# Ledger of designs, part 37: VHH binders against p49116

Target 1, 238 residues: p49116
Amino acid sequence: EGPLLSDTHVTFKLTMPSPMPEYLNVHYICESASRLLFLSMHWARSIPAFQALGQDCNTSLVRACWNELFTLGLAQCAQVMSLSTILAAIVNHLQNSIQEDKLSGDRIKQVMEHIWKLQEFCNSMAKLDIDGYEYAYLKAIVLFSPDHPGLTSTSQIEKFQEKAQMELQDYVQKTYSEDTYRLARILVRLPALRLMSSNITEELFFTGLIGNVSIDSIIPYILKMETAEYNGQITGAS
Key: E = the ipSAE of ESMFold2; O = the ipSAE of OpenDDE; V2 = 0.75 times the mean of E and O plus 0.25 times the DockQ between their complexes.

## First folded at step 1 (VHH)

Design qa5 (framework vhh_7qbe_3; at its last look DockQ between E and O 0.01; V2 from the best seeds 0.00; counts 0 for: pae E 14.0 > 2, grease 24.5 > 24.2, SAP .712 > .668, placed apart)
Fold by OpenDDE, look of step 22:
Structure qa5 (fold): chain B 238 residues (1-238), chain A 118 residues (1-118)
Amino acid sequence: as target 1 above (238 residues)
Amino acid sequence: QLQLVESGGGLVQAGGSLRLSCTASGFTYAMGWFRQGPGKEREFVASISGSGGSTYYADSVKGRFTISRDNAKNTLYLQMNSLKSEDTAVYYCAADYEWGSDTLYDYWGKGTRVTVSS
């Protein structure tokens, strides 16, 4: 068996709508987020091991971990996205815009806390100066998590996760040989992803675009969509 | 559910300009213009993303046509400059309305006729 990931899986280039408007409206934010979501899902789809699990299983995996993948994507693409600006805009929209769903004081607190967690996570990843290979392996580790309820082929998933971990370890050892504890430092960031609510993430980044449609419900379609169709969704061209 | 209404078509002389509009009854994602000339198949003209930040044009119209949208008005535009006889067609507005659907464009307008005289 070959490696879990190849160099082709390291590339993770997000294209933002251009130009960025002076005022970030909800549609711009949602479209940006959607592009990231598609990129993340299609990244997963491009992994042979992921394909080998079958459509039902790989769909279940993505449903279980899309928030974590998305968050890692946010961290990885934070500069390109101007994430700090986007988050600031989201906060402003929360405060100044009429929401379809009335938010209670407690809910607002929860949302703000979530935004804080996102910022902290992304900042922490930036401080660690995580590179493209490390992000790819971290995403793979998150993707092939056997811990989610209702998964089939958990043994195989676990094997893939282990393979991802091993490859990451080898990479870090080779690339950062003088930093003995780098692997540990980057892996201990993963638990932070589990603290983040997928529902709140969905509300913050996608409500303005998909309305009442859940990310969970569209994941199967995203995974089936051809890259050309994806590009069409972004640009309007098929 | 979603209605698309094109307008702005008409007769124009070669080298002239025309601006098409398409008004949607609600929010849409990606939108596009297509055209069908006499005896020809429907062909892609231009597309624009939901936010308007990305555009794409057929090679035959690049540099002459400009697609734009006003999301506040749910309106799509096609500025057509330097029109040629070969641009004569019924122009159709298309919109992506259902997120995650297998089809990019879920809804189509009835079309507006553009005739370019030589």
Scores: ipSAE 0.007, ipTM 0.223, lowest interface PAE 12.4, mean pLDDT 87
Fold by ESMFold2, look of step 22:
Structure qa5 (fold): chain B 238 residues (1-238), chain A 118 residues (1-118)
Amino acid sequence: as target 1 above (238 residues)
Amino acid sequence: QLQLVESGGGLVQAGGSLRLSCTASGFTYAMGWFRQGPGKEREFVASISGSGGSTYYADSVKGRFTISRDNAKNTLYLQMNSLKSEDTAVYYCAADYEWGSDTLYDYWGKGTRVTVSS
């Protein structure tokens, strides 16, 4: 069997809504995040190994790992998205919510801690100068995680994850042969992804603090979309 | 541009206590306190991780100073107890703010003066 990923899976181009408003607002943030989510789901669905697992397994996998894939996407696209500016706007909104007594101080503290962890993760990935090939393999390792409860075909999922790990190892050794510990430094970043809250990600990027969007509920719909429909959602084109 | 504003400095007798505050105008990652005494170079005092879970102290202040932060208010604190005359300095707040920077503490406040009298 051939490589797990081809060069087409390395391409990960996010386009932002235009024009960028002078003051960021909920609509711009939600549209930007939605484009990243659809780009990430399109990426996962395009992988032959993922397709081979079958529709029910695919839905279960993506429900289990969508937040990890999204977070890797945030780190990979942080410069294109101006993510630090988006997070600053979210912080301002949260501080206004304290002044208006809309949310408890405990909830806002939880959300702020999550924002700090997200920034820490993105900063660590940027300091390592993770390239597009490395991101693609890291996303594959996350996608093919056999550990999630309720999965079928866990033996095959494990084999795909091992293949992604081996291909990452081969790539890093070939490309960064002068950096003996690069693979280890990259892999130790992955556990932080499991600690990111999908509930808080939804609150930060997909709804205002009062509203909510259930990404889990729309994943089956997203995975069944036709390619042309995906391209419309990713680019914002009608 | 991130702004850091210190407060809480002043004149205190040896053995006394002060609490310094630093309010950031936006989100910050790691934060820390540095100080510069008369005729001396700036030196590290204490630092705290973005989440607040890890703290580090210079040997000269261990056990006497406590760093903390309130991320909901973007505020960093330094509780200084058992103050000594050698703690007299201008205290600076510093923060990591910029994505992907290898430079620790990219942003600095203008400082708040602490004077410990005999």
Scores: ipSAE 0.000, ipTM 0.192, lowest interface PAE 14.0, mean pLDDT 82
Fold by ESMFold2-Fast, scan of step 1:
Structure qa5 (fold): chain B 238 residues (1-238), chain A 118 residues (1-118)
Amino acid sequence: as target 1 above (238 residues)
Amino acid sequence: QLQLVESGGGLVQAGGSLRLSCTASGFTYAMGWFRQGPGKEREFVASISGSGGSTYYADSVKGRFTISRDNAKNTLYLQMNSLKSEDTAVYYCAADYEWGSDTLYDYWGKGTRVTVSS
């Protein structure tokens, strides 16, 4: 039986490409984002409950929530990534594009609004000082979301989400016992993740490296390749 | 250092079609086509976002030209239909490579010549 998440699932260590260039370029941003996406997929697949759902369900689940997982990862790793510097560079580029009439003002406005939402989300998480355990459980709540269209095994997914919620509650009540409203403040942040466009996230962070294919189309491949590597580590092969 | 190489230019009859290609030596964000006709300044033709989800066209080519990209091949295309004598120009490929730049399209190819005969 056991808990949904173990202490190993709390560890989330992003290794950045080195060195950071003096002027940000597409290669550095896309490589950094790809590393975070791969780390997020590896994290999800390491959860026994996730494995228990079966490959078709697992793939559908991650396709539905990858942008939410990625955004939580951006917030958690914002300092390591120097995310504020990255976003400032993107905003500067977009504002200059409007002035030159070379790109649609409406499209640039949509992208800038997305960046503002991302900054607000990351700032709110930083202000709440969300810890590693809290991030792990928030990612689990997002991952085990039973309400996406087309999902199978929705009853089991719902049970895993409820288990994640209960374990988060137990952790917060024990660790932050004097702050009776902390859990509510944390959970009210989650709905904002669903308002962020996965297409805009893809364009900002993945365009230069992965081509014009959607993240949705490559998720099955990432899950398959990472599983093979994970199994190799268990058997002592690499 | 990013390199852009255009190809596909040539002599074509009015009303005909031609497809231009531009191959990049590495990854790019936004890409576009520009042209410079005899005795004219360089003008915008079409652009495409990095994902391919957004495209923009100059009024003079809208409905006749189609921009597309194949990111797996680092290649940009311009399909030109219903060509007119006014489309005669050297066509340049341009790309956004570095973020935080105050200038759009930091990198340019050397161009490919298109001549539309009457």
Scores: ipSAE 0.000, ipTM 0.140, lowest interface PAE 16.8, mean pLDDT 80
ESMFold2 (binder alone), look of step 22: mean pLDDT 84; pTM 0.853

Design qa6 (framework vhh_7qbe_3; at its last look DockQ between E and O 0.01; V2 from the best seeds 0.00; counts 0 for: pae E 14.9 > 2, grease 26.6 > 24.2, SAP .823 > .668, placed apart)
Fold by ESMFold2, look of step 22:
Structure qa6 (fold): chain B 238 residues (1-238), chain A 118 residues (1-118)
Amino acid sequence: as target 1 above (238 residues)
Amino acid sequence: QLQLVESGGGLVQAGGSLRLSCTASGFTYAMGWFRQGPGKEREFVASISGSGGSTYYADSVKGRFTISRDNAKNTLYLQMNSLKSEDTAVYYCAAESYGLFDSPYEYWGKGTRVTVSS
């Protein structure tokens, strides 16, 4: 009955590939995104409540929410990643594809809409100056979502989500006691995460890594990795 | 440097309609229309989010003007119906070029003149 998260779960340090190229390329973007993905999966796996649900449930939860966790990670690490520069480079590439008429107008519209929604989300989180504790609890709330189809143990998952919500409320109330609306402002950002398409996220950030497979198909392998292998993936030390 | 080029202005009789266009030379986030009447300060008319999903209008134009955008063509539109003499102004297109962290509108067109007679 202890707290859902410990201080270990608040730490979330992303290290960027070095050296940074003068002109951003698909490899640099994909390596940067891969480091964030593995950091996010390592974070989720380290939570005792997550471990308690069992391997099949763990895989099902992460398959359902990896894009939301990744999007929260993008917002949290936006300055370290220079996310605005990465997105501008992606947009310039898409602009060239529009002028060369290489993709259907419908597909281009969908991808551009996704990029704008992502930027709006990251800007809203930056305006609120969301801290590391708040991010950790927000990530826990999206991880322990009981409403995904096909889940078992949904009663226990719901209890963990409620616990994350209560602990976030307690933290915000203590730390930001003069700002009575802060919790509400934070929580109303969460529905935007459901608008993020995992297919488009893969196309924008993971094209150089993932060829014929999707991120959700490799999640069982990611969750089984040894800690040393995780560290290699998040730092590029392999 | 991002360039914004307005078109579609002209002379129109009161009660008539005009459609303004603004073509951007590159990618844009939020965009908007502003106007400056004779001897007046520039005022807000309408704005639209980068995705096109959110719009906002000045009270003086609500129900008469419609802002829209076509992101495949990098083009912003303003449909102006039921025009009044008070709508006579130079209309300016404005845009943000970066969407992370709040920025004011950084880029402006040269304007297109709308004159409403009678």
Scores: ipSAE 0.000, ipTM 0.189, lowest interface PAE 14.9, mean pLDDT 82
Fold by ESMFold2-Fast, scan of step 1:
Structure qa6 (fold): chain B 238 residues (1-238), chain A 118 residues (1-118)
Amino acid sequence: as target 1 above (238 residues)
Amino acid sequence: QLQLVESGGGLVQAGGSLRLSCTASGFTYAMGWFRQGPGKEREFVASISGSGGSTYYADSVKGRFTISRDNAKNTLYLQMNSLKSEDTAVYYCAAESYGLFDSPYEYWGKGTRVTVSS
């Protein structure tokens, strides 16, 4: 029936805005995050099984899982992004805000908790040394989730998710044959993605670009973009 | 991009009251009011911390104006009592931190005009 993913779907190359500024600012963070989001949506669109579900289903799936895809992308691209440096700068700013009484303690606590969950997730993936094939299949498992409310074609979505799981198992068993429990260790990391607030992700990474418009409302537009437009967004060429 | 929209300005007689509002399109940290009167430079009026726990006032308005905020509505208020002719100005709303690394008051509204007749 052919594989769900091909080698082209393993390639996930983030092009960062250049140069990195001496002092991190909202523009740099938001541009970097937007490039990753666009790359993630372009990746999803390139999957034949995803295309076969149709435009309405594609939009519903991405709206439901964009935060999970984005977080997996952050973990996968953490080195390219210098994510630890970005998060450390955000933490420093939040701690200064506590001292200056610029923000409520409850709000700072919510944002800090989200950052700690994100750091823990990225650290766990790094510790497991997740490779490009494993990331591609994990993203596919997240994308083809049949349990989101309002979905049509849930039977087909479930079949594609099962296919992703089977192909991941086959890959891990062949590549990491000495590590009998590797697949289990990888899969138990996925539920943490659903505990992360998409609203806080928007606040941390998309504040300079989204303004009055949620990620949810721009998803249909991004999914309809021509390939040239996608390439322009992810490379910053304009 | 964060937008700030002021409202509540108008014509009022000396000794009267007005309440100015400023609605932000998203989350903000510190917020403040500034004003610019005819033939004068822009001056600080009042500011409020992100939590609402700390407020600061220019000496010229202390005891007459009260700054407050409703974080659930992303709205800033300035209650102006015992208005004087010298309070006549365009009042500007300002906000910090639609971006976590931005300096204080990088976001500004277009202003609302207050005219106090004496």
Scores: ipSAE 0.006, ipTM 0.214, lowest interface PAE 9.5, mean pLDDT 83
Fold by OpenDDE, look of step 22:
Structure qa6 (fold): chain B 238 residues (1-238), chain A 118 residues (1-118)
Amino acid sequence: as target 1 above (238 residues)
Amino acid sequence: QLQLVESGGGLVQAGGSLRLSCTASGFTYAMGWFRQGPGKEREFVASISGSGGSTYYADSVKGRFTISRDNAKNTLYLQMNSLKSEDTAVYYCAAESYGLFDSPYEYWGKGTRVTVSS
């Protein structure tokens, strides 16, 4: 069989809402997050191996790992998103108005710790200078994780994960031959993703958009959304 | 490919109102209205985010125009009040697409003509 990922899967460009408001309001944050979520899900959908698993299994996989994929996306798109600014705005909104009636001292601590974890993870990835190929493979490894409860076709999922790992290894060895331990360094970052609460992530980034609707519930719809091919058109052209 | 179809254009007297619609053949994210007057360049009029939570307007239409959308109907609207002669233009609907590429307003309608008479 051919490779799990191709060069087409390396492309991961997030378009931010435009124009940017004077201050980052809840809507802007939620829209930005939604775009990233959609991009991440549609990226997964673009993988032939992913499609081969079938719709039910696909949905289950994404439901299980959307937070991890989203977080990797945050890391990858941190600069484009001005993630630090977004996180600061989120903190400000939480403290001043949005969740004030629902937040206890303990909850505030949990949320702040989560934000810290997110920032730390993204910073660590930036320090490692993870490139687009590595991100693609890491996302694939996360996506094809067989260890989530309730999954079907776990043997096939595992196979795809192994393939992703092997391709990553080959890429790193080829591209970063001088750095013998690079693969290990980037892989050891993955456990940090499992420490992050999907519920808190959802609350921070999506509450203003979907209200009481869960990301879990909308994932099937996101995966079915129409995707358009880039045709080279720009704003104001023709 | 996504198709956008504008409607609602026509002749209106200065001070009057008009409502434009744009129907998309599929799901879109951000949408916007642009216009091109006679002998002028295409200019931004208004935009709205995917959820409708964020709206933006050109200074020339602020307070007079209102952009909105109905995602259930995949339809974009532009309520134009207090119309002026300078608002005469072909109005174009634009939409962002979902995909893996950075492409704002990839899709465009054919336009609907608005003529404001004095």
Scores: ipSAE 0.000, ipTM 0.247, lowest interface PAE 11.4, mean pLDDT 87
ESMFold2 (binder alone), look of step 22: mean pLDDT 85; pTM 0.874

Design qa7 (framework vhh_7qbe_3; at its last look DockQ between E and O 0.06; V2 from the best seeds 0.00; counts 0 for: pae E 16.0 > 2, SAP .82 > .668, placed apart)
Fold by ESMFold2-Fast, scan of step 1:
Structure qa7 (fold): chain B 238 residues (1-238), chain A 118 residues (1-118)
Amino acid sequence: as target 1 above (238 residues)
Amino acid sequence: QLQLVESGGGLVQAGGSLRLSCTASGFTYAMGWFRQGPGKEREFVASISGSGGSTYYADSVKGRFTISRDNAKNTLYLQMNSLKSEDTAVYYCAAHTPYLGFSQYDSWGKGTRVTVSS
């Protein structure tokens, strides 16, 4: 049958809010992150195989993997986002906001460790020089994960994941023929995504927009948005 | 440490207006204005959310003062209209750590003095 992903699924272009503020603030970070989240959800929804699974399965899959998709998006868009600048600003702010309260200190430590893990992941992807096709297939592999609790249609999801893995292998072997271990180096990066806390990602990147409402609760809304609404969110067009 | 620098204070006649500014040199989220008059404890004046979508005012300033922010410039404003002698105080800019919740202001400027005379 035809490929899991088309060339349109390789294109992943984040439009940043403009202008970048002279001094970084949470509103700018959250707006930037929201645009990336919307772009990632729109990307997933545009895949015919994903649509074929149905609304309930689509919602369950994205709820289970949004943090993995978002983190891959951060790595892919790190330069356009100036992600290193954003993370450095957060780290500096947290170091300057040390409290005597042990609970606050423990929380700061957890957030700092999460930032360190995120930096390591993004640096590893940059060192591997992951291209747009590779990112598209890595996203597909995490999206079509059959092993999340509560999923139905797990056999079909597994088949789509296997198809993503096979197409990634074919691409890497053809494009990077001299690097026989490249696929393995890329795939061993994926388990790190599941070690990253979605709660801490939400606090770091969405604290200015979400309030008491979780990313989990807004996912069904985002997935039901029309294409024009997605384009409006990611390009700033009305 | 997050640096907050207030400006715009001065001497103004009763019924006049002043606009205070606070420039933040670092990461910010929700911010507010506090004031301390002669021989008084510091009191809340106004606050604004990180997005600027929510504002809260002390009853003594409602309808006269307007808090706003320009996130592109990382600057907080307090527009003070219909000033009264009781508004005489040192005005402080404040910010809190977003990752520790909304309930506490942990960063403070050195203040800017506002004197209202008739």
Scores: ipSAE 0.013, ipTM 0.320, lowest interface PAE 8.0, mean pLDDT 83
Fold by ESMFold2, look of step 22:
Structure qa7 (fold): chain B 238 residues (1-238), chain A 118 residues (1-118)
Amino acid sequence: as target 1 above (238 residues)
Amino acid sequence: QLQLVESGGGLVQAGGSLRLSCTASGFTYAMGWFRQGPGKEREFVASISGSGGSTYYADSVKGRFTISRDNAKNTLYLQMNSLKSEDTAVYYCAAHTPYLGFSQYDSWGKGTRVTVSS
């Protein structure tokens, strides 16, 4: 009952570590990515429908879709993050990995293909001029995906996804009344998110950890955090 | 304020074994053991990823020491076998937290003393 999202769920403000270093490094990239991850998890947790599913279902949903939410966040914040600059720095670091034999040729091809797909997705979203309301509903559609294996309560999840789709349709038709096909153009972008590898996202954006920290292992902790702790992680405050 | 508490240090004869434990007061990511011998600088001993899937060892301890963790108890372990007198040191537990700075250890214990006698 009532709208799935309120206006508070539309606001999505990423604050970057400042100042940007003269030469981008793994610490800056990892801190920037961490802020986006925590902002995305805080966003998901604040949705009443998400809260209604219960903790075990919440954890399962976020484990299944965190990479899609993160990728939508990258697209939404691409200008603020200077994402093209970050990706260029990562490509330069791949050169060093070849020289030091850290990566196989097949792995390098996988990582480069992933970078290309990410750039294509972000460019397509920018060309469509996707606004904050549209991003919020797209995030809700990927969050409440009933199709992920191993989920329980799929009927309730499906109802929430249908509600997100209907509210997006209503918003687009009211706001972009002269653009009959805008909704279809937006929805056609969603399948690209399933092409994004969570393993490679961890390599690209979270490789600054000593040892490979799996995002899956920290999701239950992130979902239990107090709001003040989230705000510290999102803004980098001590 | 994250706290790391080491235990299990003590006096042991050369060739013997000892198991160190480190309990964290909160959630941690990657963790590691460092040591500082008398008149020496602190040196790396071993580290383990947040999931426990990857381990790394200093050359001086490979094959003799085993790092492990129990994430349900927020506890890090160091099994020390075939101890030598040069292993005598204060052993420190170190951790990353889910706060900013994933790339470096930002929490340290007070240390536990290991003395290996001849």
Scores: ipSAE 0.000, ipTM 0.129, lowest interface PAE 16.0, mean pLDDT 80
Fold by OpenDDE, look of step 22:
Structure qa7 (fold): chain B 238 residues (1-238), chain A 118 residues (1-118)
Amino acid sequence: as target 1 above (238 residues)
Amino acid sequence: QLQLVESGGGLVQAGGSLRLSCTASGFTYAMGWFRQGPGKEREFVASISGSGGSTYYADSVKGRFTISRDNAKNTLYLQMNSLKSEDTAVYYCAAHTPYLGFSQYDSWGKGTRVTVSS
């Protein structure tokens, strides 16, 4: 069996909406987030092992880990996205909502903590200077997590995760031979992803996009969407 | 379900100008204008990206028509200048909805009629 990931899976290029507005409005944020979400899911779809699991299992996996994948994507694309600016804008929007008494104090606290966690995670990844290969493998490890409830083919998923881990290990040993503990430092960041609420992420980045529609509900459609269709939706280029 | 409502159609003399509007009930990605003339098939007129940063035009309207959008108002516009008799058609607003996995425009308005009189 060939490697889980190839060089084609390392490329993860997010194209931001242009031009960037002076004021980051909800639409810009939502569109940016949506592009990242689509990119992340289509990345998963491009993995042969992922395809081998079948449509139902694939959908279930992505439903289970989309928040983690999205967050890793945020970290990876933080510079291109100007994530700090986006988060600041979100906070500002929240403040306005607070003034309008739309959110409870407890909810505000939860949301602010979540934003903090996101920022902290992304900062930590930046400090580690995670490269494209490492991100790809981390995403694969997150994607092929067998410990989500309701999954089928857990044995096979576990095998793929192990393969991802092994390939990451080999890569790190080869590329960063002087840093004996790099792998460990990278892997210990993964638990932070599971501390983040998918619901809050959805509210922060996608409220303006989907309204009452959940990310969970649109995942099957995104996975079926052709890349060309995606591009067409964004650019209007037929 | 996303609703699109066109407005601004009417009768105009050749060489005149008209501005069409399309209001969307919600967020959309790319939006576009299509038209269908008498006895003709529906044809592409113009499209604009979600952010408005990219625009595309049919060759037949290039230089005369301008597509724009106001995301704050969820409104799409088509400024039509130097109108010709051949521009006579029902103009349809179309949008890509992120909720559906369609490759093409999946939301359409009912259309607004533009008649250019010679």
Scores: ipSAE 0.007, ipTM 0.281, lowest interface PAE 11.4, mean pLDDT 86
ESMFold2 (binder alone), look of step 22: mean pLDDT 84; pTM 0.859

